# Designs tried in a protein design chat: VHH binders against Spectrin beta chain, non-erythrocytic 5 (SPTBN5). Part 1

Scores and structures below are computed, not measured.

Target 1, 109 residues: Spectrin beta chain, non-erythrocytic 5 (SPTBN5), of Homo sapiens (Human) (q9nrc6r3533to3641)
Amino acid sequence: TPTMEGSLEFKQHLLPGGRQPSSSSWDSCRGNLQGSSLSLFLDERMAAEKVASIALLDLTGARCERLRGRHGRKHTFSLRLTSGAEILFAAPSEEQAESWWRALGSTAA
Positions, changes and structure headers below are counted from each chain's first letter, unless a header gives other numbers; Kabat numbers aren't used for antibody chains.
F, E and O stand for the ipSAE by ESMFold2-Fast, ESMFold2 and OpenDDE, each averaged over both directions (binder to target, target to binder). V2 = 0.75 x the mean of E and O + 0.25 x the DockQ between their complexes.
[cut] stands for letters that were removed.
Atom coordinates printed by the task and the answers are left out, and those that the model quotes come from them; centres of patches stay.

## First folded at step 2 (VHH; from H11 with V108I)

Design H11a
Fold by ESMFold2, look of step 5:
Structure H11a (fold): chain B 109 residues (1-109), chain A 122 residues (1-122)
Amino acid sequence: as target 1 above (109 residues)
Amino acid sequence: EVQVVESGGGLVQPGGSLRLSCAASGFTFSNYDYAMGWYRQAPGNQHERVAIITSGGSTNYPDSVKGRFTISRDNAKNTGYLQMNSLKSEDTAVYYCATRVDYTFSGIWDYWGQGTQVTVSS
């Protein structure tokens, strides 16, 4: 069973190496945290079947930080991977954002 | 090291078709883990996901283009394509290609092109 899963919005803020993307906008997904990996699925069927994730993120050594109302969303946190990529997430509520932050932070350690 | 270049944009009449190409170079290992996405932005609008194809061949489209656009790839050439049919004026935008050249757990996308303009008008 996953450590945590739920609906999120996401936006890739930085590419690996800290480079800027040409296009960056919020999209919706279902996140699935299992072990040290966070999977993002664009489709609820794909999430339930665990196929065709849009991303499989390695959390080893990652940093997760809570954010305040930036980038056009509330209840946000960031995930900075050791690759230098940074993905912003928005949860449906502040409580869920806190839960994600705690779960991701413990996995990254 | 890696370059991503879109091509195939242009002016077309409503109901017409265009085929966009997204060529990644500087990395041949991606034949096993290549993934690609197409995004677009019209002036005054937010960026929109248009199509994604995963390394396993699964695709995803928003309802606005489903049934009209088809994403595909040629792994031997490290190149992906977006076939756009039944084009509408609402499809007018700059189209950007995003790639994950290696499925390495390193992020969502690794490289982006600079965009190619698609204009649909009479």
Scores: ipSAE 0.551, ipTM 0.778, lowest interface PAE 1.7, mean pLDDT 83
Fold by OpenDDE, look of step 5:
Structure H11a (fold): chain B 109 residues (1-109), chain A 122 residues (1-122)
Amino acid sequence: as target 1 above (109 residues)
Amino acid sequence: EVQVVESGGGLVQPGGSLRLSCAASGFTFSNYDYAMGWYRQAPGNQHERVAIITSGGSTNYPDSVKGRFTISRDNAKNTGYLQMNSLKSEDTAVYYCATRVDYTFSGIWDYWGQGTQVTVSS
């Protein structure tokens, strides 16, 4: 199974069921993909120690789509969970966004 | 249902201090894994996270407020706090408390308050 780690920004786009959130923002995090799970951490140190995660996303049945230049960030992609929740991500570079998209897509498939 | 209510905002001069409070209901801090964040939104701008704390006590701040703002929580009072020191005019915004109590496979679930206005002006 693919693994991936790196800096990301994330933003809640849809809640479970496809509902719009009342508020959302782009937040910085450290993403860690292990198997079919994507964990988000406050920073690289927390990610390395695997403590204080702020999200744990099950990618089973999820869909990942590149969203080039959308939602006020470059190098973006979206993750739609089976719950209907959708989270937007922004990577620091196009190369990293592509890597994340491929890794997450492969894991979700 | 989880609810959060902010208080403590107001008008202060540059260099002043404010302490915001976030009273949470619908869940108990000591009984759940959570992340609590303070966000702000100035007119015409997007929401900006200015502080976050996990149930384990880990914190994170952006460079814009690091060293000036401190997030904390009191489990006994089920209340979060944002101590803001050395306030600047650019800190003027509506400040929101958001609590993330469901960040499992179903995604991220944020509960936001209605916000409290903070105005820094001479």
Scores: ipSAE 0.331, ipTM 0.688, lowest interface PAE 1.9, mean pLDDT 88

## First folded at step 5 (VHH; from M10A with T28S F29L N31T Y32S D33G Y34V A35G S58Y)

Design A5
Fold by OpenDDE, look of step 5:
Formats: sequence, structure tokens, C-alpha cells
Structure A5 (fold): chain B 109 residues (1-109), chain A 122 residues (1-122)
Amino acid sequence: as target 1 above (109 residues)
Amino acid sequence: EVQVVESGGGLVQPGGSLRLSCAASGFSLSTSGVGMGWYRQAPGNQHERVAIITSGGYTNYPDSVKGRFTISRDNAKNTGYLQMNSLKSEDTAVYYCATRVDYTFSAIWDYWGQGTQVTVSS
């Protein structure tokens, strides 16, 4: 079972059904990948205590793609869920982005 | 229909205070899983999250506003608030309230208000 944890920025790109959101922003979070679920927390403390997650993403059937120099952030990747929703992520480094991409890819497949 | 409507914006001098309100309708802020966030957007800039409060009451602020802004909600009034103190010129922006009725969604916010202008100027 794939596991991954680390700091991320995330931005909503598409809503379920592929609709465009009325507004969106890059927000900081702590990501925690456990199996087919990606949980997002406000900070490392909340992630450690597993409290107050701000999102729980089901990765079943999801697709993860690396993004190259798009959307105003480096080290980015996108996660498209079965619902049609798409979330953009930015990692602190290229190495971390690659790790997330691989981890999420293996989980979604 | 779910709606959130911001109010309370205006013109203030540096060092002044404002309290923004976010009136929610079509759902209850007291419902489990309902969170709220305040965002701002200055001309030419991206949206910036200035405060968030989870359904459990946990809050988070960026360093840019930490210690000056406070997010809260009044379940009885079904209204969220952003208390802004020690305002600076760089706080000038349109402020938006965002909410989500279910954190299990692929994004944290489904509903955004129309925004309220906050101008900090001497």
C-alpha cells in the first residue's frame, strides 16, 4: 500500500463534472496518502494528530500527471478524480513532486 | 439554494479595524463537515487565503495576517466573521467568503460569495 506524506500547495482546477470553479487559489496543506485515499490537512500538527482534514480524496480511478511550468508554480502535478474534479498540486521540490506523482500514480492504477 | 453573502467592507485608515460578515443560507454552518474560509484578491493578484476555520473549529492563518485577523462563526446567526485589526494598505482587496458543506469533496470550497471591497488608505 503506497504511503506518502509532505507539504503541498493545492488548487482546485475543475469541479465534479468538469465544471470550472468560480474562484480558486493556491493553498498550503499537508498531504497524507494512505492507500487509495489522499487526506489534506491545514498543517503538520493537524496532520500528525489526524484532526480537521480539509479534504479526503478518493483516488480510485484517478489520474495523476506531471505539470511542467504551468499555473504559476514549480514542481506541479495534477490529480483528476473519477468525478471529473481536478486538483493541482505543487511540491516543494522536483524530487518530492516526482515522489508524489509516482505514489499517486501507483495508487490510482 | 446555497448562498453566502459577504458584507462589512469599506474604507478605513491604516491601523483601523473592520469586521466582515458572511451570511450563509440554504445550509447550516453548525452542520458537521461544514468549513469556512476567507480569501482576498487584490487587482492583478491571485486569490489569497487569509483565514480558514474547519467544522471542528480549528483555525489557520497565513503569516501575512496572523495576529491581526480572526475568523469565527455564529451558528445561531448562521454567519461567519472575519475580524481584521491593525489594517495595512496591503490588506486592500476584495474579500470573499467561501464554504463547503462536505470536506470529503475533491475541493474544500463549493460556494463563494460576491465579495466585499476593503480599502485601507490614509
Scores: ipSAE 0.262, ipTM 0.629, lowest interface PAE 2.1, mean pLDDT 88
Fold by ESMFold2, look of step 7:
Structure A5 (fold): chain B 109 residues (1-109), chain A 122 residues (1-122)
Amino acid sequence: as target 1 above (109 residues)
Amino acid sequence: EVQVVESGGGLVQPGGSLRLSCAASGFSLSTSGVGMGWYRQAPGNQHERVAIITSGGYTNYPDSVKGRFTISRDNAKNTGYLQMNSLKSEDTAVYYCATRVDYTFSAIWDYWGQGTQVTVSS
């Protein structure tokens, strides 16, 4: 039973260890938060069937922070994983960004 | 050390083909959970996902290249590939290979190459 599910844009800002990626761009996905795991799907059909995710992220110990429009998008938040990786997200509305922020924060801590 | 290195870029006429390689070292592509992707940076600081392939063989392409580009991997050669057909001037970019080798569920991508230039012009 997912805690939260919906459309997001995402961008990997930092790699594990805080390293910089060679290419960093916004892309679209469906996010699915279930338990302490966040799955990201590029394909709507695969999201509906919950197969072939591009990432399955463990949120244990993660930090979630509101970004308030940084990085060229509105309704943004970041997810900093214990690895040092940082993924930025943009939600379709401020209400959804707040919902994601609260759900991710409670799961991480 | 984990590393991926792109090769196969160059100058090509519109309608031509190129095959990019992404040679992996310090890890095996056959390892469960290893994914690979290709991204490009076009003039004007325009970055775009070009292709991904998961360890299970799932591939995904944006509409801009679907039907023209094919990502693949040869685990025996420890190398990924991007076959680029019917090239257009809009495909001119630096192409980057990315991998995920950290299966602790702690990133989308872990390692990136330094890029290979593809130029499509008459």
Scores: ipSAE 0.553, ipTM 0.789, lowest interface PAE 2.0, mean pLDDT 85
Fold by OpenDDE, look of step 6:
Structure A5 (fold): chain B 109 residues (1-109), chain A 122 residues (1-122)
Amino acid sequence: as target 1 above (109 residues)
Amino acid sequence: EVQVVESGGGLVQPGGSLRLSCAASGFSLSTSGVGMGWYRQAPGNQHERVAIITSGGYTNYPDSVKGRFTISRDNAKNTGYLQMNSLKSEDTAVYYCATRVDYTFSAIWDYWGQGTQVTVSS
């Protein structure tokens, strides 16, 4: 049961069912990985207080892949949920991206 | 059918103010889990989130507009708003309203409007 917390950018790539969204953008958030759940918060304060999460992603059966030089951001990885929804993430550094990828991968497996 | 439609855009001088509206239909903004965000896209740029309000009423703004923009919603009118004060030329862009009906499942916005043009110029 790995844990991970840190700043991230996220971008919607696919909606549930694999549908394409009307539009999307890279948005900032604070990620908090606990067990098989990844929670996203607007900022560090809200994350610390565990208030007003903007997403609670169930990683059960999910797939996480490292992305190399795609989608206009460095240090990226994708998270595809069993629902078919796929969210792209960007970490502040290559090291952090690797840490997130390993943590999410082990949890989703 | 769920739909959001922006309005209120236009031409304004630097330092001026403008209030954008986002009329929602097919769902209620008062429903638990419903959030709303305002985005903008300037020519040649990517979409930028300029404001977000959660179902619980929590708001967030990037430093670029913090203190100048205010997001709100009127549940009775099922309409969201973006009050923009102290406008700058850099605020020129097409502004979009986005909504999410379930914060629990995903951070992905489900519905976007067609956008409204905001031009700040002297």
Scores: ipSAE 0.407, ipTM 0.743, lowest interface PAE 1.7, mean pLDDT 90
Fold by ESMFold2, look of step 5:
Structure A5 (fold): chain B 109 residues (1-109), chain A 122 residues (1-122)
Amino acid sequence: as target 1 above (109 residues)
Amino acid sequence: EVQVVESGGGLVQPGGSLRLSCAASGFSLSTSGVGMGWYRQAPGNQHERVAIITSGGYTNYPDSVKGRFTISRDNAKNTGYLQMNSLKSEDTAVYYCATRVDYTFSAIWDYWGQGTQVTVSS
């Protein structure tokens, strides 16, 4: 089964239905892609034990798009879920952003 | 109609305490998978996470508030709480409550309140 994991920054840009959140900020996490599910963990201990993720996202039907450094970060991409929610991600490097983009794009189909 | 409403903000002196409440309506906090969080924004600053509690009861805090703030919830009252102790001037902000009630795994947060002002000043 496909896997990808690593450090990311994330920001929920849109809520389900395309609504705007009351608070919007970049935060740090460790992402873990397993099958069609992406888990986000706020610390390394939770990530290592695979417990208490802040989000477990179903990628079925999702769209992933490179953002080319928009929203105040470099190495960015977006994930638009079928709910209308949109989460932005920033990777530590261009190479890692490309790797995430390719992995997410292949599992979102 | 699903909503959350914050209350309990106000003016407090440095070193003081406040308890913020996040009253839920249109859904139950006792429902499996429901998570809750608190965020804040001071004027001229980026929004920041203050506290998160998962359905399983795990909590997470940034270093700026760890040891001073405690998130909790009372499922019988359908209300979440943020206990804020040893308050500092830097804690001055509008505090927002967020919930995740969507069990389809299709968002990080679903609903947000309108915020409650906390002012820490002498």
Scores: ipSAE 0.535, ipTM 0.787, lowest interface PAE 2.2, mean pLDDT 85

## First folded at step 7 (VHH; from A5 with V101G D102N Y103F T104S)

Design L6
Fold by ESMFold2, look of step 7:
Structure L6 (fold): chain B 109 residues (1-109), chain A 122 residues (1-122)
Amino acid sequence: as target 1 above (109 residues)
Amino acid sequence: EVQVVESGGGLVQPGGSLRLSCAASGFSLSTSGVGMGWYRQAPGNQHERVAIITSGGYTNYPDSVKGRFTISRDNAKNTGYLQMNSLKSEDTAVYYCATRGNFSFSAIWDYWGQGTQVTVSS
């Protein structure tokens, strides 16, 4: 029973320590927010079974900001983790981007 | 020093094969939670993911390479691999490997190599 779940596109903008990755591209996933953790799944079957996530992100102390269509996608927001890593997300709609922003902001506190 | 280094790129004819290596140092690929991915960028194109392997051995590929590319790892050599078969001209790109270095709830990828060029021509 997640706090929120849905389709997202994601892009790792910064690595821990604020370093630049050698490659950064948008990819599709299902996001699943439970407690203070956000799981990302690249496969619908894995998301439904809650297995083999590509990432399990700790949101404690994280910052979530709306990007309002920057970085070549609409309906975007960023998630800056305490490690200094930054992941950009794009939702299918502004309504969903707003919902994610609110849910992540409440969790990150 | 934590480091990943790609190798095995080169020039190959269409239909040929190459195996890329991603050698890790300063951490162990057998550490729980460690995963690996391969990305590529062709001239004038955006970067794209071509393979992921999780710590549990699950693999994922986009349709453009599925059935032709295989990601694997050899924990004894602390090295990951991308076996590339039936290569096409559109596979020409710089290939980058990425890893998670340990238990990491702090990022999707922690370490990146500098890239190795693969050219499929003629």
Scores: ipSAE 0.547, ipTM 0.788, lowest interface PAE 1.9, mean pLDDT 85
Fold by OpenDDE, look of step 8:
Structure L6 (fold): chain B 109 residues (1-109), chain A 122 residues (1-122)
Amino acid sequence: as target 1 above (109 residues)
Amino acid sequence: EVQVVESGGGLVQPGGSLRLSCAASGFSLSTSGVGMGWYRQAPGNQHERVAIITSGGYTNYPDSVKGRFTISRDNAKNTGYLQMNSLKSEDTAVYYCATRGNFSFSAIWDYWGQGTQVTVSS
């Protein structure tokens, strides 16, 4: 079972059904990947205690793609869920972005 | 039908206060897993998150508003609030409420309001 944890920025790109959100901005979080579930937390403490997550994403059937510097960040990738919702992510480095992309891809495929 | 409606915006002088409301219908803000956030957009600027509250009641603010803004919820009224004190001219913007209903593993924010104008000017 793949696992991954680290700091990320995230930005909602599409709502469920593929609708455009009325507003969106990059926000900071701590991502925690466990199996086919990705949890986003406000900080490391909350992530460690697994409390008060700001999002829980089911990766079953999801699609993850590298964006290669699109949307105002350098190390970016997108996650599109089966609901049609799409979230953009930015990692602190190219190596971390690649690691996230591989980890998420292994669970989504 | 789910609906999110902001109110409470207006014109205030620097140093003044405003309290924004976010009335939700079609779902309960007290439901486990439901969070709320306030965002703002000034002309020519990107959207900026000014406050967030998790389902567990934890809050977070950027340094630009920390100590001046407070996000809260009234479960009985199914309404979220943003108390804004010590307002500055740079706080002028359209303020939006965002929330996530209890939908299985959907996007972070399912619903956004239409926004309410806040103008800080002498």
Scores: ipSAE 0.023, ipTM 0.383, lowest interface PAE 5.0, mean pLDDT 86

## First folded at step 8 (VHH; from L6 with T54V N102D S106H)

Design N5
Fold by ESMFold2, look of step 9:
Structure N5 (fold): chain B 109 residues (1-109), chain A 122 residues (1-122)
Amino acid sequence: as target 1 above (109 residues)
Amino acid sequence: EVQVVESGGGLVQPGGSLRLSCAASGFSLSTSGVGMGWYRQAPGNQHERVAIIVSGGYTNYPDSVKGRFTISRDNAKNTGYLQMNSLKSEDTAVYYCATRGDFSFHAIWDYWGQGTQVTVSS
């Protein structure tokens, strides 16, 4: 019953309050959007079983923006949370990045 | 004052072991939902995740360290650990601890340490 799910790469660009992390790297995950919540799973089994996500993000009030290939990846978009934290995502294709952008934007509204 | 401090880095021979500590102050690692991770960077290389532990005790490791590294947490001491066994020269890097506070629904990580150097050299 998820609104959307699929493979993504992600990187936390900013911490809450807009602070800089000590380390920041692209990593792979399976994203699962359920209502206004986005879960990120690093393990395919964990994603299939919906257990032990690395993050469960509340999208209420969040802003989603297409980045169109910035930050060393193609098919990118960003998610700015109300905390000031910012996570960057890269999808496997332009079509999927557009689909994610539309799904995330509608749930953040 | 919120603080996360790594310690336990140093020089070690290939095949040796080292335990890193991640001491938290100003918040509690025992709080429900708190997670911890270890990342590393060698000069000229991109950063990479080497271990994560989340609530419930679930852990995840990349293949490069699986079976050699173990992440753990001692809530009574408000400290996380990375046990590194069978070290290789490729493990030489600065190691960073990342932590997630009570408000993790609005971030992946909240607080980071400044890093501790691990050097694996013959």
Scores: ipSAE 0.682, ipTM 0.841, lowest interface PAE 1.1, mean pLDDT 85
Fold by OpenDDE, look of step 9:
Structure N5 (fold): chain B 109 residues (1-109), chain A 122 residues (1-122)
Amino acid sequence: as target 1 above (109 residues)
Amino acid sequence: EVQVVESGGGLVQPGGSLRLSCAASGFSLSTSGVGMGWYRQAPGNQHERVAIIVSGGYTNYPDSVKGRFTISRDNAKNTGYLQMNSLKSEDTAVYYCATRGDFSFHAIWDYWGQGTQVTVSS
């Protein structure tokens, strides 16, 4: 039952089915990891109130990989879901990126 | 077929106002879980999210536009809007509307419009 919360940037890389999106951008969010679910919120307030989640990611069968500075951001990692969707994430520091990667890896396994 | 089309862009003086529209077809904006975002891209810059609205009507804005921009939707018209007030020269960019019509990712967009040019200049 790992838990983690913190600020992240996210970017859609692949849509479900492995399709490439027509466009994407790095957007800010607040991530909240509870067990095998990663919830993304618009900001810290909404995360605290658990309202208006912008994504509920089921980590079951998912794969998390470090990106090592690719895609125009430092401290990055990717999350590939069983649906074929892949979301890129960027943490504020290398330490936080490592923490997220480990936490997500443990839940996805 | 899903389609998203922006309109309302143009030339405006600093301090002026502009209202962008995003007409969606092929799905309903009133569908639960459907969100909408406005993005802009200035020459040489990355896309920047300037407004987002998600389920429940919750909104979010970056500090660069907070207090000046307002995102809204008219479900009856299946149209989203971006009201831009107190415009500045740095607001000059191509503005895009993005949306997703399914329940999986509320702010991870499947559909983007072609964009509408907004130019703020005296």
Scores: ipSAE 0.604, ipTM 0.841, lowest interface PAE 1.0, mean pLDDT 90

## First folded at step 9 (VHH; from N5 with V34M G35S M36V)

Design R2
Fold by ESMFold2, look of step 10:
Structure R2 (fold): chain B 109 residues (1-109), chain A 122 residues (1-122)
Amino acid sequence: as target 1 above (109 residues)
Amino acid sequence: EVQVVESGGGLVQPGGSLRLSCAASGFSLSTSGMSVGWYRQAPGNQHERVAIIVSGGYTNYPDSVKGRFTISRDNAKNTGYLQMNSLKSEDTAVYYCATRGDFSFHAIWDYWGQGTQVTVSS
């Protein structure tokens, strides 16, 4: 049973080592937080079937922060991984962004 | 040192085709699931993802290119491809590839290429 799951938009703001990606674009996914791992799937069907993971992120030592108005989205939070990578997320509502932030904050370290 | 290099861009007439390649090197010798994303940007426009292939070979495309663009990969060569058919002037952009290895747990995309120009004009 996941600690949190739901639709998200995401954008990788920084690569490992704090490097800049060549592109800055928001994508959609279905997020699934379980234990110290966050899985991102292409859509709800693939998340339910566990067959199409965009990424599997280790949250050990990660930092999670609520954002406001950053990068052109509402209901946002950031996740800074120990690699120096930073991923921005946007939830469908402020309530869901708060739920994600609380769930991620409790598992990040 | 890891390098990601795009190639295959160029000038093509409307209705034409191009095949872009995204070669990744410097990863561990044994990779079993390279993920590839293709993004584009025209001058003055927002960046856009135009294709992604993930674990298991599943793909996704925005409606603007669906049916015209096909992403694929050759895992043995750590190389991704974007076949672009029925090209239109609005496809003119710099195309970037992003890659993710199967042991990446600390990023969505690990590496990006420098971009390759695609120009669709008669």
Scores: ipSAE 0.614, ipTM 0.805, lowest interface PAE 1.4, mean pLDDT 84
Fold by OpenDDE, look of step 10:
Structure R2 (fold): chain B 109 residues (1-109), chain A 122 residues (1-122)
Amino acid sequence: as target 1 above (109 residues)
Amino acid sequence: EVQVVESGGGLVQPGGSLRLSCAASGFSLSTSGMSVGWYRQAPGNQHERVAIIVSGGYTNYPDSVKGRFTISRDNAKNTGYLQMNSLKSEDTAVYYCATRGDFSFHAIWDYWGQGTQVTVSS
């Protein structure tokens, strides 16, 4: 069971059903991958205390695609959930983006 | 059907104050773990998150509004608020509210409003 934690930027791209959100921006967060769940927290402290997550994403049946230099950020990847929702992520480095992509890919498979 | 409606926007002079409201219907904002976010978009700019409140009442603000903006919520009214003080011309934008339920496994935000215009000008 893969696990991973680290700093990320995220952007809501599609809502469930594939709808476009009225607003969307790149926001900072701390990601925590546990099993088939990805939790997003506002910062490292809140992630460490496991309080007040801003999102809990079920990765069951999800698809993760490496996007590289798209959507105004480098080191990006996308997470498409079975609900049709899609979230974009940006890692601080190419190495971290690759690690996240691999970890999420193995979890969703 | 779930609806999210912003209100309270308008024209105000620099240094003035406004209080935005985000009224949600069709679902509850009163459960623990539910989050509310305020975003804004100025002409020619990308959307920017100006405030967020998550479960437990934890809040976060960017430096651009920290100390001037305050996000809150009334669980009984299923309403989120954004108190904006010491407004500046650069705060001029359309302000959007986003919400999500406690057990959303589908997205970061589940519902968005249509936005309310805030104009800061002398």
Scores: ipSAE 0.516, ipTM 0.801, lowest interface PAE 1.4, mean pLDDT 89

## First folded at step 10 (VHH; from R2 with F103T)

Design U2
Fold by OpenDDE, look of step 11:
Structure U2 (fold): chain B 109 residues (1-109), chain A 122 residues (1-122)
Amino acid sequence: as target 1 above (109 residues)
Amino acid sequence: EVQVVESGGGLVQPGGSLRLSCAASGFSLSTSGMSVGWYRQAPGNQHERVAIIVSGGYTNYPDSVKGRFTISRDNAKNTGYLQMNSLKSEDTAVYYCATRGDTSFHAIWDYWGQGTQVTVSS
């Protein structure tokens, strides 16, 4: 099972059920992929201590897609959960975005 | 029906202070994990998160407001707060409050307020 950790920006795109949020923004976080779960933390320290996660995303049945220059950020990919929720992510580099996409894709499959 | 309403904005001089409130109704902040985020948007700019508090009381601020802004919440009042001190002209923006309505953790925020204007000017 793949593991990955790194800095990301994330943006809520769809709520569970496929509903549109009233608003959203790009926020920074620390992503931690363990098994079929992606945890988002406020910063590296909290990620390391595994405390106060912003979100815990179950990747079972999820779909991850690479996005090219969409939504006001470079190096972007999207994660669609079975709940209908969709979260956009932006990595610091193209290489990292590719790594995340592949890691999340393999986990969700 | 869930509602989130910001208040406390206004006009202040540089160096002044404001305290914003975020009143949530239709759900309890405690049942939503006590997570609250404050965002701001200046004309021509993107939304910027200026403060966040999550379960356990952990907080985070960007460097632009560290030491000047303090986020807090009151479960009994189902209200979040943003204390803004040493305000600068660059803090001028519409300030928005965001909060969760459940503990699903599928998304960080479920509800946003309408925003409150903060203007820092001499």
Scores: ipSAE 0.454, ipTM 0.765, lowest interface PAE 1.6, mean pLDDT 89
Fold by ESMFold2, look of step 11:
Parts: C-alpha cells; structure tokens; sequence
Structure U2 (fold): chain B 109 residues (1-109), chain A 122 residues (1-122)
C-alpha cells in the first residue's frame, strides 16, 4: 500500500540543472508515494494498474516546502530534487496539502 | 549536450493536416524509449498539454484534440512526432516539445525545444 496517494495538480517550475522550461502549465494527476519514490499518473486506469506513469521521481535527498499559494493555486507545496529540478504541487485542500507535506518530508529526510 | 528541436510548423487551412517533429540528440536510452510531450500556447492564453507518449508507449490526450492528433516516436532516431489532422482555428499556437530519458527519475521533463508555429487560417 502506498504511504500517500491522491489527486494533485503539478507544474514543473525548474528543469534539472535549474534550467527554465519552454512551457509551464498546471496539469492534473494521481500521485502515489511508495517508499522514496513518487509516481504521477495522468488518468485513473494508469493509476489503478500502476502502469505508464508520466514520472517516477526519486525523492532521496529532496527538499519539500509548503508554499501556501503560488503561481495561481492554493494549497501548494514544492519539491526540489537533487537534480535541481523543482516541481510545484497543488492539493485539493489545505488538510491534503499538509498530509502530502508530512509524508514527503518524512521520505525526503 | 542534449538538444531538442521542433520542426514541421506552418500555415494550413482549416481541415488540413500537419506533422510536427521533435528531434532529440545526446540522449542515452534503453529499449523503452524516451517520453515525449507536446504542449501549445496561443498568444494571451495559458499553455496546455496536447499529447504525451510515455516510456513503454502509452499515450494520453485531452478531449480538445482526441481523435484528431496522434503522438508517436521513433526510438532509433530519438524523434517524436505529432500528426495533427482536421485542424481548426483554435489549434493555432506555438507548439513545444518536451522530452525525458527513460532512465531519468529526477524530473518530469528533462529538455524542451524552443517551439514551432502552427497557424490555421483561410
């Protein structure tokens, strides 16, 4: 069973090496945190079958920060990976953002 | 050095077709192939995703283009494609390609092109 799972919106703010993306937009997904890995799935079938994630992120050494509201969304937090990539997430509610932050913080150490 | 270059944009009439290419170089890939995403932005509008093909070959499209756009890739050439059929004026935008290597676990997208213009007009 995953440590945390649920609906999120996401937006990649920085690429590896801190580079800027050519396009930056919010998109929807199901997040699934298992161990030190966060999987993002674009639809419910992929999430249910655990197949074809759009990303599988290694959280080792990552940093997670609550943002409260940034880039046009509420209930936001950021995830900075050791690559220098930064992904912004928005949860459907403040309590879910808190739950994600706690789960990610424990994993990223 | 990794480079991503889009091509194939241009002017086309409504109902027409275009094929965009996304050539990536400098990737080291397994047999599953890179993930490719196509995004677009019209002036004054938000960016939006129009197609994704992930490592392993699964695809996803928003309803606005489903049935009209087809994403594909050629793993041997490290090239992604977007076949755009039945084009409408609302498809007018700059189209951007994003890529991720199939062994990358440190980003959603690793590299982006600079965009190619598609204009659908009489």
Amino acid sequence: as target 1 above (109 residues)
Amino acid sequence: EVQVVESGGGLVQPGGSLRLSCAASGFSLSTSGMSVGWYRQAPGNQHERVAIIVSGGYTNYPDSVKGRFTISRDNAKNTGYLQMNSLKSEDTAVYYCATRGDTSFHAIWDYWGQGTQVTVSS
Scores: ipSAE 0.731, ipTM 0.858, lowest interface PAE 1.0, mean pLDDT 86

